# VH-VL binders against q8ixk2r445to577: the designs that were tried, part 280

Target 1, 133 residues: q8ixk2r445to577
Amino acid sequence: FFGMLQNKGLTDYCFDYNPPDENQIVGHQVILYLCHGMGQNQFFEYTSQKEIRYNTHQPEGCIAVEAGMDTLIMHLCEETAPENQKFILQEDGSLFHEQSKKCVQAARKESSDSFVPLLRDCTNSDHQKWFFK
Key: E = the ipSAE of ESMFold2; O = the ipSAE of OpenDDE; V2 = 0.75 times the mean of E and O plus 0.25 times the DockQ between their complexes.

## First folded at step 14 (VH-VL)

Design u62 (framework fv_axatilimab; at its last look DockQ between E and O 0.94; V2 from the best seeds 0.74)
Fold by ESMFold2, look of step 15:
Structure u62 (fold): chain C 133 residues (1-133), chain A 120 residues (1-120), chain B 107 residues (1-107)
Amino acid sequence: as target 1 above (133 residues)
Amino acid sequence: EVTLKESGPALVKPTQTLTLTCTFSGFSLSTFGMGVGWIRQPPGKALEWLAHIYWEDEKYYNPSLKNRLTISKDTSKNQVVLTMTNMDPVDTATYYCAHKLYPGRAFDIWGQGTMVTVSS
Amino acid sequence: DIQMTQSPSSLSASVGDRVTITCLASQGIHYYLAWYQQKPGKAPKLLIYGASRLQSGVPSRFSGSGSGTDYTLTISSLQPEDFATYYCQQHNSYPWTFGGGTKVEIK
């Protein structure tokens, strides 16, 4: 699947990646921003390896969660997806991070007027439900 | 229909504490995504953001007022209260409260404003 | 603090004119920018949020554009009801700050 990855409970917000240098995409946090479909900030691909790929630049970025963290950050994709880059998009829309055993949830970033995806204990909340458009 | 209305004294003396109440209807500040801000405008001058409170009860203030501000909410009364200490004639302005639907959006609905004059 | 430098501070225009108003942020604000219209004695009215997204009920002659530090409000064909003062506002970083305003007057 690919397109704009949207939150069911947070209307009109999409995964968005805005690195300060578009030629150096590693190490920055993924945010949630108003869905617009313009430019290359909001297009992602969910792959057969359970990756969420930032599919607008080469080499491609893959969303990861580093050990002990709850934030989604950009790493380089690898030939075989590392465990910290594997997410299961369930039929109910939940986005499960295998290594941490947690689900991706929309939340407000502290000290910011931004939403972000964060890992949280899995619940039935629509803020933990995601789909491509 | 979302509405907000500011209330409080029209005249205060220097050094006094101003308390303004924003009473609103058509939304609850306990609802995910909601926020209320306070903005002021001195006569003939530009708008100045003062404070904001989110549904989570997280609060943010303009540091230019040197810790003079306190914002709080009472969701059972549909109210947000702004307290501003040590008033000075330069604080004479129209004070607005405004609704904000989600982080990343803007102040979409404003109260009519209340004029506060600070003089002896 | 992010300073918003709005220009011009005033302009005189006729009905039907294309009007552009600019805001320059002292740092990048990643589209966290709004435009407001204010008429004398009234509260501001939201026109544009997210730098370019038109608020519900606002006429399509209003548009916003820009990125990074440079943002623009355009009125494609000025109407009699558009004579007002316009403000930009960033909400990327606290404190949130407004531009100084642009008064659009009858020529």
Scores: ipSAE 0.522, ipTM 0.832, lowest interface PAE 1.6, mean pLDDT 90
Fold by ESMFold2-Fast, scan of step 14:
Structure u62 (fold): chain C 133 residues (1-133), chain A 120 residues (1-120), chain B 107 residues (1-107)
Amino acid sequence: as target 1 above (133 residues)
Amino acid sequence: EVTLKESGPALVKPTQTLTLTCTFSGFSLSTFGMGVGWIRQPPGKALEWLAHIYWEDEKYYNPSLKNRLTISKDTSKNQVVLTMTNMDPVDTATYYCAHKLYPGRAFDIWGQGTMVTVSS
Amino acid sequence: DIQMTQSPSSLSASVGDRVTITCLASQGIHYYLAWYQQKPGKAPKLLIYGASRLQSGVPSRFSGSGSGTDYTLTISSLQPEDFATYYCQQHNSYPWTFGGGTKVEIK
């Protein structure tokens, strides 16, 4: 799958990555913003290795969650996807982070007027359901 | 559907504390995604954002007002209250409260505004 | 703080004219930009949010565009009810800040 990764419960909100420094794309948090498709900051690829890749920059970034954390951070992709970069897109639209056994949920970003994807206990909430478009 | 109305004193003396109440209808500030902010506008000047409160009770303030501001909500009364200490003549302005649906969007519904004059 | 510089500060135009107003941010604001219309003695009215999204009920002659630090509000064919002051607002970072306003006057 390749495209804009949208939340079912937040109509018109998409995964969005906008690092402060154009020369370094890793180390910053992924956010959710109004789906616009401008500037290519909202285009991601879901790979056969269960990665969510940020394909609009070289080197390509891969979304990861560090041990004990709940935030989705951009890391460099590796030849073999590490466990912290694997998300299972399930039949019901849930994004299951295998290493933590938690699901990606839309929530408000602290100190920001933004929504953000965070790891939370899995529920049947539409805020935990995602699709590519 | 959504309406907001500001209320408070029209005249305030220098050094006094201003308390403004925003009474609203058509939404609950306990509902996911809801927020209310305060914005002011001195006569003939630009808009200035003062404070914002989100549905989960997180609060943000304009740091230029140097800890003079307090924002709070009373969900049972459908009210948001702004308190501003140590009023000065330069604080003379029309004060607005405004509704904001979801982080990332804008102030979509505004109250009519209440004029506050600070004078001795 | 992110400074929002709006230009021009005022302009004179006739009904039917195409009007453009520009908003320049002192740093990138990643489409966290709204446009408001304010008539004398009235509260502001939201026109555009997310830099380019038309608020429901707002006439299609209004449009927004831009990216990074540069944003524009366009009125494709000015109507009598459009004579007002227009403000841009960024909410990418706290404190949220407004532009100085652009007064669109009848000529």
Scores: ipSAE 0.791, ipTM 0.921, lowest interface PAE 0.8, mean pLDDT 92
Fold by OpenDDE, look of step 15:
Formats: C-alpha cells, sequence, structure tokens
Structure u62 (fold): chain C 133 residues (1-133), chain A 120 residues (1-120), chain B 107 residues (1-107)
C-alpha cells in the first residue's frame, strides 16, 4: 500500500511529514494535516517489512516510536526493519505498533492547533482507523 | 446548520466585568475536534483573537489579556462564556464567537457579533 | 508573537480586475493560514483555510497560495460583491493573530 495515509474518523486528515531541512529528514515528529495531492510531504508506503516509509527522499525515512514515547518520529530505514519501526495495518483499518502493543490514534497536539498520530490503547474508534488513498 | 449568537450587555462601565455568552446550535462541544473562539474588533480596526476552548476543555488566551479573560463551556446548554475583568474604554469593540471544526482548520462560522461599549 | 503584515492596506480596483493581497508572517506558519472577507456591519466570512483550501460555497475566483512566511490571496476577476475588507489569520502558534486588513474599494 502507498499514497496518502488518511484517518477514517477525521475529515480529510492525513499523515504529514515536513522536516525543516530537506537534507536532514530524521528526528522530527510526524503530524496530521489536511490531505492534499501534492505528493511530497504526504506520500507514505507500507512495506512487506511492516514499515511505514516516507518515500520522498534518499535515504528513505521510516516511522519509529522511541522508547517510552507515544509520538511517531522519523528515523532512517534500515536493511532489516527494527522492532520499533514495525506496524501492522489491520483489516479493520487499525494501525498496530507491535513493540508497544498500542494503536495509532489521531489526537490533538498539546499546545498546538493541530492533530498528531499518537500511540494509545487499542479501541474500536474510527480515530484509530486508517486507510491509504 | 451551525449557528452562533453572542449575548451580553451593550454597555459596561470602566473597571466592571464583562460577561458574554455564545449560544450555538448544529454542533456539540462534546464532539471530538470541536472548538469555539472569541474574537473582537474595535470600530474601524482589525480583528483580535481573545480566547479559544476545545472539546476537551483545553483553553487558550491572548497573553496580552490573559489575566483578564476566562473562557468556559456548558456542553449541556451549548454555550460558551467569556468573562473579561477590569474593562476599559479601549476594550470597546464588537465581540464575536466563532466555530472551528478541527484543529488545523479556521473559524468557518461566526456569530453576528455583539457591540460592547465601555463608558462611564 | 507572530506578526502578520498585510499589503496593501487598501487598493482600488474595477470589476473584472485581478486582485492580489499579500500576507507576510514574522516567522514560518506552515500553512496554518486563513483568509476572511468582511463587509461593513457584518461578521467575517471564511474564504480560504490551510493556506489554499477553498471554503465550501466560496466562488472559485478566490484562491490562496504560499508557504513559509509568504501567503497570497488572489481574486482572478473581481466582482461587484467582492468589494470588502480582507484579513489573513495565522493559527500556527498562540496567540493567534490577524493581519491589519486590506480594503478593496471600487475605482
Amino acid sequence: as target 1 above (133 residues)
Amino acid sequence: EVTLKESGPALVKPTQTLTLTCTFSGFSLSTFGMGVGWIRQPPGKALEWLAHIYWEDEKYYNPSLKNRLTISKDTSKNQVVLTMTNMDPVDTATYYCAHKLYPGRAFDIWGQGTMVTVSS
Amino acid sequence: DIQMTQSPSSLSASVGDRVTITCLASQGIHYYLAWYQQKPGKAPKLLIYGASRLQSGVPSRFSGSGSGTDYTLTISSLQPEDFATYYCQQHNSYPWTFGGGTKVEIK
């Protein structure tokens, strides 16, 4: 699967990554933003290694969750996907993070007028369901 | 259809507290993502953001006025209340409440506004 | 605070003219930018959100563009009902701030 990764519960919100420096794409938080067809900051790929790849730059970035954190952060992809970069996109649309055993949920970013994907206990909420468009 | 309407006194004396109520319909502040904000506009001047409240009761204030402002919601009544203490003639303005669908969106529906004059 | 500088503060134009209004932010606001139209004695009306998204019901002659600190509202062909004051607003960071406004007057 590839393209825009859109939330089911929100109207027109997609995974978005916009690093401050095009030459330094890692270390920043993935956010949710209005879906657009520009294909730069909102193009992601779900791979056979269970990675969510930011496939717009070389080297490619992969979404990771750092220890003790609930935010999705961009890391470099590795030849073998590390455990903290493995996600399962379920048939019901839930996005499950294997290592933390939590689901990715759309939530408001603290002290910000924006949404972000955060790890939360898994529920049947549409805010935890995602699809590629 | 989303609608909002501001209500409160049209005249306030200096040093008094202004209490404005925003009564809305067509949405609920118990719904994920919803927010209501207050914006004012002195006659012939630009718009100024005052405060915002989200569905989870998170509140934000303009720091230039934050010590004077309190925003609260009553979800059961579909109301948002703004209080502003120690009013001064410089606070004379039209006060608006406005709906905001989601974080990241703009104020898409506004009340008609209520004119508040501060005068002795 | 993020300052929003609109230019021009006023302009005169004729029906059919292309009108461009600029909003400059004192720092990057990452598309958290809205445009409003306000007519005398009326509340502001949302035209554009997310810098470039046309609000439902707004005529297609209105468009928004820009990135970083520089944003533009364009009216491709000015209509009689478009004579009004326009405001930009950032909500990238608190406090949210508006531009000083641009009054579009009939020539």
Scores: ipSAE 0.812, ipTM 0.929, lowest interface PAE 0.6, mean pLDDT 95
ESMFold2 (binder alone), look of step 15: mean pLDDT 93; pTM 0.953

Design u63 (framework fv_axatilimab)
Fold by ESMFold2-Fast, scan of step 14:
Structure u63 (fold): chain C 133 residues (1-133), chain A 120 residues (1-120), chain B 107 residues (1-107)
Amino acid sequence: as target 1 above (133 residues)
Amino acid sequence: EVTLKESGPALVKPTQTLTLTCTFSGFSLSTFGMGVGWIRQPPGKALEWLAHIYWEDEKYYNPSLKNRLTISKDTSKNQVVLTMTNMDPVDTATYYCAHKLYPGRAFDIWGQGTMVTVSS
Amino acid sequence: DIQMTQSPSSLSASVGDRVTITCLASQGINYYLAWYQQKPGKAPKLLIYGASRLQSGVPSRFSGSGSGTDYTLTISSLQPEDFATYYCQQHNSYPWTFGGGTKVEIK
């Protein structure tokens, strides 16, 4: 699967990665922003190894959740995907982070007028359902 | 569908506290993504954002007004209340409340505004 | 605070003219920009959100563009009902701030 990763419960919000410095592509939080349909900073690939890859720049970035945290951060992809970079996209659209046993949910970013994907206890909410368009 | 209306005193004396109520219909402020803000406009001047409250009860204030503002919601009454202490003649303005559907969007539906004059 | 500078502060144009209003932010605002129209004695009306997204019910002659610090509202063919003051607003960071407004007078 590849394309723009959209939230089922929100009106027109997609995974978005727009780091402030193009020369430092990793270390920043993934956000949700209005879908623009043009790929670029909203283009992601879901791999057979359960990674969510950001392939717009080299080296490739992989979404990860650091131990004890709930935010999705861009890391460098590894030759063998570490557990913190593995997400199971389930048939119902849930995006399950195997290491933490939590699901990716749309939520408001603290101190910001923005949505972000965060790890939360799994529910059957549409705000935890995702699909590629 | 969505409507908002401001209410409160038209005249306030210097040093008094202003309390404004925003009564709305067509949405619930407990619904995921909803928010209500307050904006004011002195006669003939630009718009100034005052405060915002989100559905999860997180609150944000314009720091230039320092410790003068309090925003609260009563979701069962469909109301948002703004309190502003120590009123001064420079606070004379039309005060608006406005709806925002989601973070990242803009103020899409506004109340008609209520004029507050601060004078002795 | 992020300062929003609008130019021009006022303009007069003929019906049918293309009108452009510029909004400059003192720092990057990542498309967290809205445009509002305000007629005398009335509340503001949302025209554009997300820098370029037309609000439902707003005529297609209105369009928004820009990125980083520089944003523009364009009215492709000015109509008599477009007499109004236009405001930009950033909401990339708190406090949210508005521009000083641009008054459009139809000549």
Scores: ipSAE 0.737, ipTM 0.897, lowest interface PAE 1.0, mean pLDDT 91

Design u64 (framework fv_axatilimab)
Fold by ESMFold2-Fast, scan of step 14:
Structure u64 (fold): chain C 133 residues (1-133), chain A 120 residues (1-120), chain B 107 residues (1-107)
Amino acid sequence: as target 1 above (133 residues)
Amino acid sequence: EVTLKESGPALVKPTQTLTLTCTFSGFSLSTFGMGVGWIRQPPGKALEWLAHIYWEDEKYYNPSLKNRLTISKDTSKNQVVLTMTNMDPVDTATYYCAHKLYPGRAFDIWGQGTMVTVSS
Amino acid sequence: DIQMTQSPSSLSASVGDRVTITCLASQGISYYLAWYQQKPGKAPKLLIYGASRLQSGVPSRFSGSGSGTDYTLTISSLQPEDFATYYCQQHNSYPWTFGGGTKVEIK
């Protein structure tokens, strides 16, 4: 699957990665922003290795969650996907992070007027369900 | 449809506490993504953001007002209340409450505003 | 605090004119920028959110553009009902701040 990864419970919010420095594509948090339908910073690919890849810039980035953290950060993709970069897109739309046993949920970023995807206990909420458009 | 209406005293004496109530319909402030803010505008001046409350009960205040502000919600009554202590004549303004659908969007529906005059 | 500077503070225009209003932020605001229209004695009305997205029900003659610190509101062909004061607002960081306003007056 590839396209714009949208939240089922929110109207018109997509995974978005727009780092401030084009030459430093890794290390920043993935956010949720208004879907624009143009691909670019909102275009992601879900791979057979269970990666969520960002390939608008080179080298390609892969979404990861570090141990003990709940934020989704852009890292460099590896030839063999490490466990912290593996997400299971389930039949109900849940995006399950296998290493942590948690689900990706839309949430408000602390001290910010913005949405971000965070790891939370799995609850079957529509805010934990995602679709490629 | 979403509607909001401000209510409170039209006249306040210096040093008193102002309490304004925003009563709304067409949404619940327990619904994911909803928020309500307060904005004021002194006569002939620009808009000034005062406070915001999100559906998860997180609250934010304009720090220039030095802890004079308290915002709270009563989800069962569909109300948001703003309290402002130690009123002075420079606080004379029209006070608005406004709805925000989601973080990342803007104040899409505004109340009509309520004029508050601070005078002895 | 992020300072929002609007220019011009006022302008005179005729019906049918193209009007451009600029909003400059003291630091980058990442498209967290809205434009409002306010008529005398009335509450502000949202025109544009996310720097460039037209609010439902707002005429297509209004458009927003910009990035980083520099944003513009354009009215492609001014109509009589467009004479009003326009405000930009950033909400990238707290406190949220408004520009000083631009009054669009009849020439």
Scores: ipSAE 0.743, ipTM 0.894, lowest interface PAE 0.9, mean pLDDT 92

Design u65 (framework fv_axatilimab)
Fold by ESMFold2-Fast, scan of step 14:
Structure u65 (fold): chain C 133 residues (1-133), chain A 120 residues (1-120), chain B 107 residues (1-107)
Amino acid sequence: as target 1 above (133 residues)
Amino acid sequence: EVTLKESGPALVKPTQTLTLTCTFSGFSLSTFGMGVGWIRQPPGKALEWLAHIYWEDEKYYNPSLKNRLTISKDTSKNQVVLTMTNMDPVDTATYYCAHKLYPGRAFDIWGQGTMVTVSS
Amino acid sequence: DIQMTQSPSSLSASVGDRVTITCLASQGIGYYLAWYQQKPGKAPKLLIYGASRLQSGVPSRFSGSGSGTDYTLTISSLQPEDFATYYCQQHNSYPWTFGGGTKVEIK
C-alpha cells in the first residue's frame, strides 16, 4: 500500500511528516494535517514487514513508538523491522501497534492547534480507522 | 445550521469584571474536534485573539491577558463563558465568539458580536 | 509572538480588477494561515483556511497561496460585494495573531 494515509473519522486529514531540518529526518513527531494531494511529506508506504515508511528523504524513515510513550516518532529504518516499528493494518482499518498492543488514534497535539496520531486503547471508533488514498 | 450568539453587559466600569456568554446551536462542544474561541476588536482596530477552549476541555489564553482571562464551557447548556477581570477603557471593543471545526482549520462560524464599552 | 504584517493597509480598486493582498509572518507558520473578510458592522467571514483552501460557499474568484512566511490573497475579478476589510490569521503557535487588515475601497 502506498499513498496518503487518511483517518476515516476526520474529513481530509492525512499522516504528515515535515522535519524542520532536511538533514535530520529522525526524532520528530508525526502529525495529522489537511491532505494536499501532492505526496511529499504526506506520502507513506506500508511494507510487508508491517512498517510505515517515509521514503521522501534518504536514509528512509520508519514510524516508531518508544517504550512507555504514546507518540509516533520518526526513526531510521532497520534491515529487520524492530517490534516498536510494527503496525498491523487490520481489515477494519485499525492500525495495531504490536509491541504495546494499542491502536493508533487521532488526537489533538498538546499545546498545538493540530491533530496527531497517538497510541490509545483499541476501540471501534472511526478515529482509530485508517486507509491509504 | 451552526449559530453562535454573544451576551453580556454593554457598559462596564473600570476595575469591574466582565462576564460574556456564548450560546450556540448546531453542534456540541463534547463532539470530537470541536472548539470555541473568543476574539475582540476595538473600534476601528484589528482583530485580537483572547482565548480558546477545545472539546477535551483544554484551554489556551493570550499571554498578554492571561492573568485576567478565564474560559469555561457548559456542554449541557451549549454555552462557553469568558471572564475578564480589572476592565480598563482600552478594553472597549466588540467581543466575538467563534466556532472552529477541527485543530488545523480556522474560525468558520462567528457570532454577531457584542459591544462592550468601558467607561466611568 | 508571531507578528503578521499585511500589505497594503488600504487600496482603491474598480469592479473587475485583480486585487492582491500580502501577509508576512515574522517566523515560519507552515500552512496554519487563514483569510477573513469583514464588512462594516459585521462579524468576519472565513474565506480561506490552510493557506490555500477555499471555504465552502466562498466564490472561486478568491484564492490563497504561499507557505513558510509569505502569503497572498487574490481576488481575480473584484465584485461590488467584495469591498471590505481583509485579515490574515496565523494559528501555528500561541498566541494566535491577526494581521492589521487591508481595506479594499471603491475607486
Scores: ipSAE 0.753, ipTM 0.896, lowest interface PAE 0.8, mean pLDDT 92

Design u66 (framework fv_axatilimab; at its last look DockQ between E and O 0.95; V2 from the best seeds 0.81)
Fold by ESMFold2, look of step 15:
Structure u66 (fold): chain C 133 residues (1-133), chain A 120 residues (1-120), chain B 107 residues (1-107)
Amino acid sequence: as target 1 above (133 residues)
Amino acid sequence: EVTLKESGPALVKPTQTLTLTCTFSGFSLSTFGMGVGWIRQPPGKALEWLAHIYWEDEKYYNPSLKNRLTISKDTSKNQVVLTMTNMDPVDTATYYCAHKLYPGRAFDIWGQGTMVTVSS
Amino acid sequence: DIQMTQSPSSLSASVGDRVTITCLASQGIKHYLAWYQQKPGKAPKLLIYGASRLQSGVPSRFSGSGSGTDYTLTISSLQPEDFATYYCQQHNSYPWTFGGGTKVEIK
């Protein structure tokens, strides 16, 4: 799958990545932002290795969750996907993080007026459902 | 249709505590994403944000007024209440409550406002 | 605190004119910017959110643009009902702050 990764429970919110330095794309948090398709910040690929890739720039980034954390952070992709970079996009739209056994949910970023994707215990909430547009 | 209406006293004396109630319909503050804010406008002056409450009951205040402000919600009554202590004539303004659909959106529906005059 | 510097503070224009209002943030606000219209004795009305997204029911002659610290509201062809005061507002960082306003008056 390739395109804008949109939340089912929120109208017009998509995964977005806008690193402050185009030469250092790793280590920053993925956010949710109004879907617009402008620039390259909202285009992601879901791969056969179960990665969510930010591949409109080089080097390619893969979304990861570090052990014990709930935030989605950009890492460099590796030839064989590390466990912390593997997500299962299920038929019902849930986005399951294999290593943590948790689902990606839209949530308000602490002390902010913005949404971010965070890991949470899996539920049937539409705020844990995602699709490519 | 989303509507909001401010209610409270039109006149308070200096040092008194002001309590304003925002009564709304067409949405619930238990709904994921929803928020209500308070904004004031002194006569002839610009808008000033005061406080905001999100559906998860997280609250934020303008730091210049934080020790004077308390915001709370009563979901069963569809109300948000703002309390401001130690009123002063400089606090004379029209007070608005306003709806926000989601974090990242803007104040899309406003109440008509209530004028509060602080004088002895 | 992020300061919003709005310019001009006032302007005079004729019906049919193209009107441009600018808002400068003291630091980047990542498109967390709204524009409001306010007429005397009335509550503000949302025109633009997300810097460039037109609010439902707002005429298409209104548009927003900009990024980083620099944002613009444009009225492509001023109508009689557009004479009002316009405010920008950032909500990237607390406290949320408004610009000082731009009064658009009939020439």
Scores: ipSAE 0.679, ipTM 0.889, lowest interface PAE 1.2, mean pLDDT 92
Fold by ESMFold2-Fast, scan of step 14:
Structure u66 (fold): chain C 133 residues (1-133), chain A 120 residues (1-120), chain B 107 residues (1-107)
Amino acid sequence: as target 1 above (133 residues)
Amino acid sequence: EVTLKESGPALVKPTQTLTLTCTFSGFSLSTFGMGVGWIRQPPGKALEWLAHIYWEDEKYYNPSLKNRLTISKDTSKNQVVLTMTNMDPVDTATYYCAHKLYPGRAFDIWGQGTMVTVSS
Amino acid sequence: DIQMTQSPSSLSASVGDRVTITCLASQGIKHYLAWYQQKPGKAPKLLIYGASRLQSGVPSRFSGSGSGTDYTLTISSLQPEDFATYYCQQHNSYPWTFGGGTKVEIK
């Protein structure tokens, strides 16, 4: 799968990565923003290694969650995906983070008028359901 | 259909506290993604954002008004209340409440506004 | 605070003209920008959100564009009902701030 990664429970919100410096793509948080259908900062690929890759720039970025954290951060991709970069996209649309055993959920970013994907206990909420378009 | 209406006093004396109520219909402020803000506009001047409250009861204020503002919600009554202490003639303005669907979007439905004059 | 500078402060144009209004932010706002139309004595009406998204019910002659610090509202073919003051608003950072407004006079 590849394309715009959208939330089932929100109208027109997509995974979005827009780092302050395009030459330093790692270390910043992934957000959710209005889907624009133009690719670029909203184009992601779900790989056979269960990675969510940001392929807009080189080197390739892979979404990860650091131990003990709940935010999705851009890291460098590795030849073999480490556990903190593995997300199981299930038939119902859930994104299950393998290392933490939690699910990706849409939530409001503190001190910001933005949505972000965060790790939360798995539920059957539409805000934990994702699909590529 | 979403509707909002402001209510409160039309005339306030200097040093008094202003209390404005926004009564709304067509949505619940307990629903994921909903928010209500307050914006004012002095006669002939630009719009100024005052405060915002989100569905989770998270609140944000314009710091230029220095501890004068309090925003609260009563989801059972479909109301958002703004209080502003120590009123001054420069606070004379039309006060609006407005609905916002989801963080990242804009104020899509506005109340008609209520004119508040501050004078002795 | 992010300051929004709107230009021009006023303009006059004929029906059918293409009108462009610009909004400059004092720092990057990442497309967290909306445009509002306000007619005398009335509340503002949302035209555009997310810098380029047309609000439902708004005529297609209105469009928004821009990125970083520079944003534009365009009215492709001005109509008599477009006589109004237009405001931009950023909501990337608190406090949310509005531009000073642009008054469009049709003639």
Scores: ipSAE 0.742, ipTM 0.895, lowest interface PAE 0.9, mean pLDDT 91
Fold by OpenDDE, look of step 15:
Formats: structure tokens, C-alpha cells, sequence
Structure u66 (fold): chain C 133 residues (1-133), chain A 120 residues (1-120), chain B 107 residues (1-107)
């Protein structure tokens, strides 16, 4: 699966990554933003290694969750996907993070007028459902 | 259809507290993502953001006025209230409340505004 | 605070003209930019959100563009009902701030 990763519970919100420096793409938080389909910042790929890959730059970035955190951060992809970069996009649309055993949920970013994907206890909320468009 | 309407005194004396109520319909502040903000506009001048409240009761204020402002919501009544203490003639303006669908969106529906004059 | 500088503060144009209004932010606002239209005695009306998204019901002659600190509202062919004051607004960072406005007057 590839393209825009859109939230089911929100109207027109997609995974978005816009690093301050396009030559330094790692270490920043993935956010949710209005789906625009203009490529680059909203193009993601779900791979056979269970990665959510930001496949617009070289080297390629992969979404990871750092220890003790609930935010999705961009790391470099590795030949073998590390445990903290493994997600299961389930048939019901839930996006499950294997290591934390939590689901990715759309939530408001603290002190910001924006949404972000955060790890939360898994529920049946549409705000935890995602699909590629 | 989303609608908002501001209500409160048209005249306030200096040093008094202004209380404005925004009554809305067509949405609920219990709904995920919803927000209501207050914006004012002095006669012939630009718009100024005052405060915003989200569905989870998170509140934000203009720091230039934050010590004077309080925003609150009553979800059961579909109302948002703004209080502003120690009013001054410089605070004379049209006060608007406005709806905001989601974080990241703009104020898409506005009340008609209510003119507040501060004068002795 | 992020300052929003609109230019010009006013302009005169004729029906059918292409009108361009610029909004410059004092720092990057990452497309958290809206455009409003306001007519005398009326509340502002949302035209554009997310820098370039046309609000429902707004004529297609209105468009928004830009990134970083530089944003533009364009009216491709000015209509009689478009004579008004226009405001940009950022909501990237608190406090949210508006531009000084641009009054579009009939020539």
C-alpha cells in the first residue's frame, strides 16, 4: 500500500511529514495535515517489513516510536526493520504498533492548532482507523 | 447549519467586567475537533484574536490580554462565555465568536458580532 | 508573536481586473494561513484555508498560494461583489494573528 495515509474519523486529514531541512529528514515528528495529494510530504508506503516508509527522499525514512514516547518520529530505514518501526495495518483499518502494543490515534497536538498521530490504547474509534488513498 | 450569535451589554463603563455569551447551533463542543474562538475589531481597524476553546476544554488566550480574559463553555447549553476584566475605552470594538471545525482549519462560520462601547 | 504584513493596504481596481494581495509572516507558518473577506458592517467570511484550499461556496475566481512566510490571495477576475476588505490570518502559533487588511476599492 502507498499514497496518502488518511484518517477515517477526520475529514481530509493525512499523515504529513515536513522536516525543516529537506537534507536532514530524521528526528522530527510526523503530523496530520489536510490531504492535498501534491506528493512529497504526504506520500507514504506500507512495506512487507511492516514499515511506514517516507519514500520521497534518499536515504529513505521510516516512522519509529522511541522508547517511552507516544509520538511518531522519522528515523532512517534499515535493512532489517527494527522493532520500534513495525506497524500492522489491520483489516479494520487500525494501525497497530507491535512493540508498544498500542494503536495510532489522531489527536490534537498540545499547544498547537494541529492534529498528530499518537499511540493510544486500542479502541474501535474511527480516529484510530486509517486507509491509503 | 452552523450558526453563532453573540450577546451581552452594548455599553460598559471603564474598569467594569465585560461578559459576552456566544450561543451556537448546528454543532456541539462535545464533538471531537470542535472549537470556538473570540475575535474583536475596533472601528475601522484590523481583527484581533482574543481566545479559543476546544472540545476538550483546552483554552488559549492572547497573551497581551490573557490576564484579563476568561473563556468557558457550557456544552449542555451550546454556549461559550468570554469575560474581560478592567475594560477601557481602547477595548471598544465589535466582538465576534466563530466556529472552527478542526485544529488546522480556519474560522469558517462567524456570528454577526456585537458592538461593545466602553465609556464613562 | 508572528506578525502578518499585508500589502498593499489598499488598492483600486476595475471589474474584470486581476487582483493580487500579499501576506508576509515574520516567520514560517507552514500553510496555517487563512483568507477572509469582510464587507462594511458584516462579519468576516472565510475564503481560503490551509493557504490554498477554497472554502465551500466560494467562487473559483478566488485562489490562495504560497509557502513558508510568503502567501498570496488572487482574484482572477474582479466582480462587483468583490469590493471589500481582505484579511489574512495565521494559526501556526499562538497567539493567532491577523494581517492589517487590504481594502479593494472600485477604480
Amino acid sequence: as target 1 above (133 residues)
Amino acid sequence: EVTLKESGPALVKPTQTLTLTCTFSGFSLSTFGMGVGWIRQPPGKALEWLAHIYWEDEKYYNPSLKNRLTISKDTSKNQVVLTMTNMDPVDTATYYCAHKLYPGRAFDIWGQGTMVTVSS
Amino acid sequence: DIQMTQSPSSLSASVGDRVTITCLASQGIKHYLAWYQQKPGKAPKLLIYGASRLQSGVPSRFSGSGSGTDYTLTISSLQPEDFATYYCQQHNSYPWTFGGGTKVEIK
Scores: ipSAE 0.841, ipTM 0.939, lowest interface PAE 0.6, mean pLDDT 96
ESMFold2 (binder alone), look of step 15: mean pLDDT 93; pTM 0.952

